# Miniprotein binders against p81326: the designs that were tried, part 80

Target 1, 226 residues: p81326
Amino acid sequence: MLHFGGFIMEINHISKILEKEREEYIRNKVEEYLKQGFSKDDAVNKANQSWRTYIGHRIQDVIYNLLKKFLKDSGLKVTTDKALNNRNLPEELDKVKRLIAINYGEYLFLPDADVIVYKVENNDIKIIAIISVKNSFRERRFETTYWKLKLKESPVTSHIKVFLATPDKDNEISYKCPNGKPKKMRIILEYELDGIYFLKEDFEETEKAKHFGKIVEDIIEISKKL

## First folded at step 8 (miniprotein)

Design fR31L
Fold by ESMFold2-Fast, scan of step 8:
Structure fR31L (fold): chain B 226 residues (1-226), chain A 83 residues (1-83)
Amino acid sequence: as target 1 above (226 residues)
Amino acid sequence: SEEEEKIEELLEKAEELLEEAEELAKKGDYLEAILKLWEAVFLLLRALEEAKELGNEELIKEVRELLKEVYELIKEIKKKLEE
């Protein structure tokens, strides 16, 4: 039985689409910047910066749709923090929001939960995992770890798995030093978080740092223990 | 006003949740009690924001007093869980 073969096939298909989309996007942006009077080097750099911003939002949407599709047959539901920031929520999503929110005196804030996985059993809601999607680590490097540590402080939220999903195109956390040691940021993120899922092929896989193709299987296994 | 009625409704629901949580805590169902109290906190913070928008000092005070009771019970239950 190939429970997750379809998921891996769809990831591979989307990866090819995104690669073609990138090539066309970069070509068009380079041409645009050249018309504005930028040098070739500056045009290429600006086009790459623009792509990183664009693909960040695109990857978040892709991950949401893939997880929603492939977790449905396991009775798991998927939402986003953007959906939960609506003033008028359906009862189910209002309960999800309450079970993930963090208290700061007279204020409540959602963690950096780009994608939220939960289940409904006997009209009760159990949050399984939150997934933070990061395309770049140049700024706000440890924001995801801050939210992980805050969620651990409450018995309501301490069970929630906090995952990072990233293409890491700039090799910011998948780089290896000549002696094989990971960078400090990779060490800290892997230590504090429950897992890192890479949307790239070339990296050192560990118990916590895996190819994104493993995420559906892992979430289903976690949900069975809750 | 209709807006003040909605705040009073939130207060009533929070008081009911507090009472449910107290009964659950007496039975040693601490996690379930905290879940009920957390729901009460959520409702009370919504009520507090609405009361502040109305500028109703009496409702603000009433919401804060109930919120204080809820937080005190959460603190006591957390101590029991740590044991």
Scores: ipSAE 0.216, ipTM 0.705, lowest interface PAE 4.7, mean pLDDT 85

Design fR31Y
Fold by ESMFold2-Fast, scan of step 8:
Structure fR31Y (fold): chain B 226 residues (1-226), chain A 83 residues (1-83)
Amino acid sequence: as target 1 above (226 residues)
Amino acid sequence: SEEEEKIEELLEKAEELLEEAEELAKKGDYYEAILKLWEAVFLLLRALEEAKELGNEELIKEVRELLKEVYELIKEIKKKLEE
């Protein structure tokens, strides 16, 4: 496809919107906490904590909308784990849920699949990829790798690509070599996952660690092989 | 009851899928057999949850017996795929 430049332009535009949105969000939350009687320092700290939660969901929504828009012409469909948690699903989404679920004896759970890419051929569904979106890595640092390893155990799900998308604002897994050793988390995530897509410019690119602008092209290529 | 009828429908569909999977396995179509069995697992686990909510011991037992058969066949087919 000839439209990957358009995707990169949309990413750059949205990055500017998110930066402005952050400033406004923090300002409003600080004011709110000050009115509740918190000190200036406490209000700022609480506002920053609130932003971390907010931006996580916001980035998931952004990625969902971008992928839905830019994969549509390739015959690919996009959904979310939130959509799949509805009790009364359309037949197509019920099939998607079944094809991505992991079995734990008498229980079924969905992997950490913030965004799910699939295709429909002859009324059959092929799951192409799941994308886990992480704004920070805190206590759930290897959750995505756990789901990747579980999906590999079943012939039904072993072909599904598992990607991580992250701005990595705290430089927890993005850095330039030879300016130090890679952190354990970067090594493990890159080794186990099918790809890491950074929503930032400053990192060492590898075969599996790429700029987010590459994700549409990569997904389309994977879908052609399935 | 309507709830019991729904569970029986899930069981009937799961039994059909198990039979389809057995025929596919006999033909060496192991991947397609696994897909049918996985669909049966999905239906049976929904049936099990509903039977537990109703407290119907007979349905719980019936669902578990069929689920056991499905899991045994999945195990056998996985061994064939690994060969």
Scores: ipSAE 0.367, ipTM 0.774, lowest interface PAE 3.4, mean pLDDT 86

Design fR46K
Fold by ESMFold2-Fast, scan of step 8:
Structure fR46K (fold): chain B 226 residues (1-226), chain A 83 residues (1-83)
Amino acid sequence: as target 1 above (226 residues)
Amino acid sequence: SEEEEKIEELLEKAEELLEEAEELAKKGDYREAILKLWEAVFLLLKALEEAKELGNEELIKEVRELLKEVYELIKEIKKKLEE
């Protein structure tokens, strides 16, 4: 479809922009650390580490903007958990926040919902999906699965699809063990979540683990059932 | 105060939602009832946070009492949905 072809083209365009952005960011950070008195080797190492943190937030923004642009024609809306943490929310976003929140006695918390997809029909809001964006799994490997399991406990939220989007550059969940078996983390994440979307080319696709380019089509199909 | 008035408006809306949910539950519309109750919980927890910031013990108590009623009905409806 022309709609989905445009999405893939935009992903490719943004990938090229991000590579140039990486080169400039690292160059500037190396200079900054050298001025702080670090050795050349330490400055380069620290700059690369800084980039890994920066790109995590940058990928979240990219995914938000891509989904907002390409789901609009299907009548779907996109927001972020960051936007929902504002005290003075428009009525529509206040309703979105209410429909995704998880109860802990006298407290309500939002799941790790970096990107939230919903629809509005006849003033009723249906949450379609939440997307957790992970650049690295070193510290927070099962956080997304925890939120998926919590959402399943309530009839208000049990229908919400929970997706993971990741470049997985360190091959933490796309790598196979020496015996050909997937890593434990990959097995658990794929089992518990509704889908994993990779922002990389080289991995074995399954029914639930796909290239990020397929996410728009999948979300639209899910929305038709709600 | 204006802040106390806002909390009272939240309490009034939550009571209205609880009454609507009770009527829906009597008709067997459990899923719609729980959506109304969940809206009431959201409003009440907002009211509770505001009441705590004001240090108004009477409003805190009033919010907690209504919240308890809402949670009890949610629990009853969930039990019926599971069956």
Scores: ipSAE 0.327, ipTM 0.749, lowest interface PAE 3.5, mean pLDDT 85

Design fR46L
Fold by ESMFold2-Fast, scan of step 8:
Structure fR46L (fold): chain B 226 residues (1-226), chain A 83 residues (1-83)
Amino acid sequence: as target 1 above (226 residues)
Amino acid sequence: SEEEEKIEELLEKAEELLEEAEELAKKGDYREAILKLWEAVFLLLLALEEAKELGNEELIKEVRELLKEVYELIKEIKKKLEE
């Protein structure tokens, strides 16, 4: 039935696993770099840089696996844009691909949809949501917003919810200025997107900016209306 | 060629989808009509890519002509939905 409490417990469990994984990863990478002749300080710095790249992909995989597990009993299916870029697609995924694609004249492109949630009813596929996973907002800060605006242009894709999921460890969109005002980037992203889900505790919740633990119940509720 | 036959099959399927969509649009079922038209677009863009790889100018022209018809109906339906 409802797995909301179990989902939050699993998130907390995985957060602890990721902390241990970070400690081991950095320890192993420091050892590796030391064996290559780097100083202790350089080895630590390089290990931390390596972790930043690793954790980006790791968080995407974690979110995919969590959503796949906890949406399954609600009749919802989960895939990734990586899966859809395969040359030989099963019929179901081929249908998902065309229902999320954006038209540029004689060309079709997929949005950057790290995780895609859909349902199948009587062999009809309905796309419910795409989730963009971001560790950092430095150079491509409005990329998710661009894809949301493009999806809104087509009646095929205009119903698709576009969510951002982020730990925001650098407080790029969860920070407030000393006067309490959110940063411009936070204001724009929250306004244009359908929701922001934070993989952190310390932020101000709004109707659209929530703890990641609420994403499963939100997606299930949206799916009931399609 | 076998490859040209496959492109012709895609064109035939797209034409069937266009006819289905026209009938749905007449009945005011715009959402289903758009889904059929979008399926036609997808098939036609696959056919266009394959026709370009084969260098068959006649098939390229036929695919583009059918795409224009499909896009025009999509435009009309979008206008109806936004009203």
Scores: ipSAE 0.183, ipTM 0.650, lowest interface PAE 5.1, mean pLDDT 85

Design fR46W
Fold by ESMFold2-Fast, scan of step 8:
Structure fR46W (fold): chain B 226 residues (1-226), chain A 83 residues (1-83)
Amino acid sequence: as target 1 above (226 residues)
Amino acid sequence: SEEEEKIEELLEKAEELLEEAEELAKKGDYREAILKLWEAVFLLLWALEEAKELGNEELIKEVRELLKEVYELIKEIKKKLEE
């Protein structure tokens, strides 16, 4: 049993916790920078920059834990690129690493795969999806699309779904321009990727751009076709 | 050293995977063949990094020679899959 109502309820609860955590974090960092002699404007800017780094890691951990919990009953397994970045890996994770790796001559690189969903069937590993978690798009606008395009080039990896998960608090890709069209970045990301999952309520919904609450259901459906 | 022993084990396993892939390719099981070959590539690239850290020129050469064989077969299979 999948308990999708429980998943949505946990997302809503965690979102509220993270919002309260942000207020306290910013308040404390502003005080810290003011104490160091920075102007109020510089202190606020530095505190916001610090929060963007902190929340990026925090959201990634939240998504990993949520997917691990809610995909388990469907026979799906979840790992991270951080877990795969070790020389001594269990056989199963070592196989996962090899099945998502991209080759550049004598070099092997993992895609930007913050969260990896796979299944084990008859001792074979099948990669279902990789999920890139992005808090901001200012510096790394098309990283996820680059990895999607590279994965499509190989028969080994071309079936792997590449998803973006983002709160997009700055409305960088969820915003609709006054002329009624999405921004260029939103158009490109939606076109190239297999899906975008927003950890926010206010955005232009499409077949590929959905609320994060839909991700478990979508992944399970994809896994049944493999 | 313990590291050198591990490199030798990785080389042996990569050779076994290459042989398995060759047999799979003969049967037309190109997807399974390519998966075995990528497993070999990963083991060999790890072995190459370790051999470079140790400064063992002989192991570096052995790893590169086997990598070359693996990549040539990958190239051949990719041509078959694209046809």
Scores: ipSAE 0.000, ipTM 0.356, lowest interface PAE 11.7, mean pLDDT 83

Design fR46Y
Fold by ESMFold2-Fast, scan of step 8:
Structure fR46Y (fold): chain B 226 residues (1-226), chain A 83 residues (1-83)
Amino acid sequence: as target 1 above (226 residues)
Amino acid sequence: SEEEEKIEELLEKAEELLEEAEELAKKGDYREAILKLWEAVFLLLYALEEAKELGNEELIKEVRELLKEVYELIKEIKKKLEE
């Protein structure tokens, strides 16, 4: 389908825009921190930390919009956990929220579901996939696996595919150790999750670790089996 | 009273869902039964939060008792699905 080629081209275009946006953002933040009385070194460090937070949200928005655009013609719908935290939900989204929520006794929590793909058939909602978007890992490295394991415990949610999408610019999970072994984090994430989609060119590709350009086709294929 | 009436309405809806789920489970329709029970859990947890805000101990107890019945049936159906 021509839609898949267009998807890859749009990813590449947006990636270049984000790189240009980074330069401008950091420049402006350094100036801001200098005005607040921070040293040059502290201003640069704070600006880089601020960018890591900003780009995380920015990439989530980009992925949401790309998936919404390219899955629409396949009858698939896309929402976010942020949308589901609204007090006054439409009936459809209230049902989506219910079908992905995890129970902890007297409490219900949403998994780390930055992007949620579902379909509606005969007033019945089927959740296809949850996508966790990570720009960096640090101490949050296994959050996605925790939610995957919790979802597997319930017949309501055990069928839901859990994917990780990441540019992995710091090579936290795409780089091999000096002995040629994949990093522990990469091994665990790939083993537990249904897929990892990289927004980068250079990584060790496997059945589960793929270029982000393949995600639309994979989700459509999964949806046909539900 | 208005807030208490809303909680009572949620309890009634949850009871209806529990009855539907019991009938579905008798027919071996475990997937649909679990979905009905999960909807009941959602309504009951909302009712529990509202009852706690009102400080109505009788409603809190009533919600918890129904929630326990719902969880017990979920556990039974899960065992059937694992078989």
Scores: ipSAE 0.270, ipTM 0.714, lowest interface PAE 4.3, mean pLDDT 85

Design fV41A
Fold by ESMFold2-Fast, scan of step 8:
Structure fV41A (fold): chain B 226 residues (1-226), chain A 83 residues (1-83)
Amino acid sequence: as target 1 above (226 residues)
Amino acid sequence: SEEEEKIEELLEKAEELLEEAEELAKKGDYREAILKLWEAAFLLLRALEEAKELGNEELIKEVRELLKEVYELIKEIKKKLEE
């Protein structure tokens, strides 16, 4: 059984790996753009823009792998909505898909469930939590809250915890106005969701807004009540 | 056909689940009844997709009729839970 401090240690280790990966990515992209005939300033700007796009997908993978590793010893399993959209699903994942799907007449849609945590007890599957991973909130700022509200409508899914995990690179939900009030988006997201987990330092902690390092402990505690 | 047999198998399983759900509902086990009905709906929606691909209007109609029964029972049980 991994100690809780082991998870924090792994987050710190991966942070260093991502910093090194960023430096190498930027260097390689700058060389690539220079070879294409861009000026040095344009090459640097394009490389930075490319990294912002790349890290969006990379962080979902990081969170999936971290949760899979650190929840395993607690008997919890982890999958992704991407895995559930596979054409040939194992029986267990087909059941997971059914237990998180939302019905729209003759259609079923999965919520925005980048990472899904569940448990299996005597062939019964219980969904513990879904985690939406967001790097920016510019265009789909309340998509996660929409899915939370839809899941609450069904006895099948109403118990499922809906979490947001975000580095909040644009300071959209960790920023405080000069008068100390959080932004409207932060207030709404925190109110409607079951938790927000920040992949950054220096934000206003609350009962529901925590450092990402707390997520494993919280999920295990929720699982014990189910 | 082999495809029609697969659809019939899904329909039979959905009918079994509907019967199980009706018995659970009679006993007041509403949550378990809803879970069985949701499983039936899931299988029926898969059957509907297959029947549409085959262009078999009779199977499409049969699937839709059973799906309607499943949805009506879900609606009834949800109203009882709200009470």
Scores: ipSAE 0.304, ipTM 0.749, lowest interface PAE 3.9, mean pLDDT 85

Design fV41F
Fold by ESMFold2-Fast, scan of step 8:
Structure fV41F (fold): chain B 226 residues (1-226), chain A 83 residues (1-83)
Amino acid sequence: as target 1 above (226 residues)
Amino acid sequence: SEEEEKIEELLEKAEELLEEAEELAKKGDYREAILKLWEAFFLLLRALEEAKELGNEELIKEVRELLKEVYELIKEIKKKLEE
């Protein structure tokens, strides 16, 4: 029996904690900027900008911990690109690093894989999915798509699913143009990636664009086919 | 030096992996061959970094020549898989 209801409950609980954390953070930062001599409007704007940076790292950590917790009983392991950049890697993570690396002449780089899901069977490692966590897109709007296309080029990595996870607080890909069409960025990301998982309720759901609450069951299903 | 011996160990292991990959490719086991070549590639990039740090031009050249062999075999196998 899978605890998908427990996963959704945990997401809801964390969402409430993050909302309370946001209110306290903004309050403290506004007060700090006012003491520095900024106007009320400038202090509010700077506080909101500071929160956007903070929440980006926070959401990545939340997703990592949630996936690690809820995939464990399905025999799946979770790591991060940050962990793979350590000098002294355990044998298992060293193998994960080699199976995900992309070649650029005499250089080998890791994709920007915030969260990596893999399985180990008889010392054979299979990478299941890479999850890119984006709080905002700006100039980096197609970064995840670039890594998907590079991974697709190699028979070693072409099976790896590439997902985007985002709250899309600025409504950059969840909202439509006035004429009812999806925005260009949404169209391209959904077409090229294996899935988009929204950490928000208000968006047009499709076969590939889903609520984040569905990610665990999707990953488990993919793993069974590999 | 101890540092040079470490680089030579990486080169020897990479050569062994390249030979294993060549044998696998002859048998048509292209996926396993590429996995061995990727392991060799990673070891050689570590050797290149160490050789550059030592400023040893002969080792840098040796590593780059072996990297080129690994890279060319990877491209050849990829082309076979496309066919």
Scores: ipSAE 0.005, ipTM 0.432, lowest interface PAE 10.0, mean pLDDT 83

Design fV41I
Fold by ESMFold2-Fast, scan of step 8:
Structure fV41I (fold): chain B 226 residues (1-226), chain A 83 residues (1-83)
Amino acid sequence: as target 1 above (226 residues)
Amino acid sequence: SEEEEKIEELLEKAEELLEEAEELAKKGDYREAILKLWEAIFLLLRALEEAKELGNEELIKEVRELLKEVYELIKEIKKKLEE
């Protein structure tokens, strides 16, 4: 009954747009830095550093908009951690925030939930999944795993699926045992998380490590069981 | 003060949620009971923040005592869910 071909097609289209956007962004930033008096080599290095910061936010926005668009007809709603960090939340989002928060004594904190998927039934909210978006793994290797383990401790949040979405351009977690050596990061993330969704074609696929094109159908299936 | 009255309203609402959760737990509705208790925690932590801001030691103590009761009931229900 559901057609996911449109989702896959849109992912492929956006992938091409992001590559073109990268080329234009780098070109423009190099010009800006050259105008400020930096050498050609310094301008290129600074432009590349600027892109690394920019693309992290850009991928999060892309994933949010794609999921919002393709989950709407299934009665599923999508929000972000940025939307939840507001003092004057609408009642629905205030309930979402409450149902995903982790307790640290006299404090409550949100997990690393770049994108949150939930459903509303008879004014009752059920959180289905959180998606952590990582462009790189330097300095933040097991952050998503920490949040998964914390959520699992509470009966309020233990059912919430925790997913990682990543282009993994540096092949840091794309394979379990490249060149015969186990990759601790890939092995631990796959074991502890509910799924890894790759925004790339070349990776070792397993029951839990899939192409991002599978995420919509997986979320819908999980939602039906709740 | 008006600020103290607002904190007392939060405490009163949290106590109502605790009583609702106790009744739900007696009926075996443990998941619904825990959701009510989580709502109480949210209200109580807001009340605690406001009481600290006012420097009202008696209200801080009262909020912490009610928080303790809420956490103990959650612990008790969690044990029954695991069984």
Scores: ipSAE 0.215, ipTM 0.671, lowest interface PAE 4.7, mean pLDDT 86

Design fV41L
Fold by ESMFold2-Fast, scan of step 8:
Structure fV41L (fold): chain B 226 residues (1-226), chain A 83 residues (1-83)
Amino acid sequence: as target 1 above (226 residues)
Amino acid sequence: SEEEEKIEELLEKAEELLEEAEELAKKGDYREAILKLWEALFLLLRALEEAKELGNEELIKEVRELLKEVYELIKEIKKKLEE
């Protein structure tokens, strides 16, 4: 049995830091746009649009750093698809890249795996999970399910858990219709993926749709079975 | 050339992995066989890209012949694992 009070405390602390960071970012961007000659309303709208782009990358970095920190003592390692796109990879990361790659005839491509969790045992690498981080879904709403279905097709990658992590601030997949039915996107994502982890409090938990605070414990339990 | 020598080294390693995978498959060790084949595939696709950059038609042909053997064995083992 493991208890992750420290992880929950870090998530709460980071949440407060991100709130303050948002306020400072918006204030600075509004000032910047006003100096460019935009009206106050346009400056505010543009600042909010800029924040949505910024926070997407910021949340990915936060999740990477949190998972790296809290999985280390369990012997688990964390990397990113961006790290794997570097030339002249160390042997260990080159093996990770090979074990997560998807074959398209004469080509191999990585899934768009923002965060990758793996373990090393006796010089063998086992990929535990990939985590796709989405701040908003819009035009790429089923991209994560595409990668899950492709990974499932190969005996090399079919065991890899595919998770979605999202604040879902716009309630794109955590909202229910007036009749109590989840939205189509939520139904499909929960059905096809191995789990959804929400970086928000206001949603209805299921066996596969959970608070982000549970992800470290879940990953460790999965790793014990591999 | 030095670049062609490196490609030939990749082809030799891939052929060794393919042979190891064939032996493992005969023993019914399908999981390890697939991992060896995946390593061979990775090396062969790297060799193919490099051979194309050099414009060496003979190396391109040789890589593609080994790729066909790798794909065929992967398909065969997948059928066994699905059983």
Scores: ipSAE 0.417, ipTM 0.802, lowest interface PAE 3.0, mean pLDDT 86

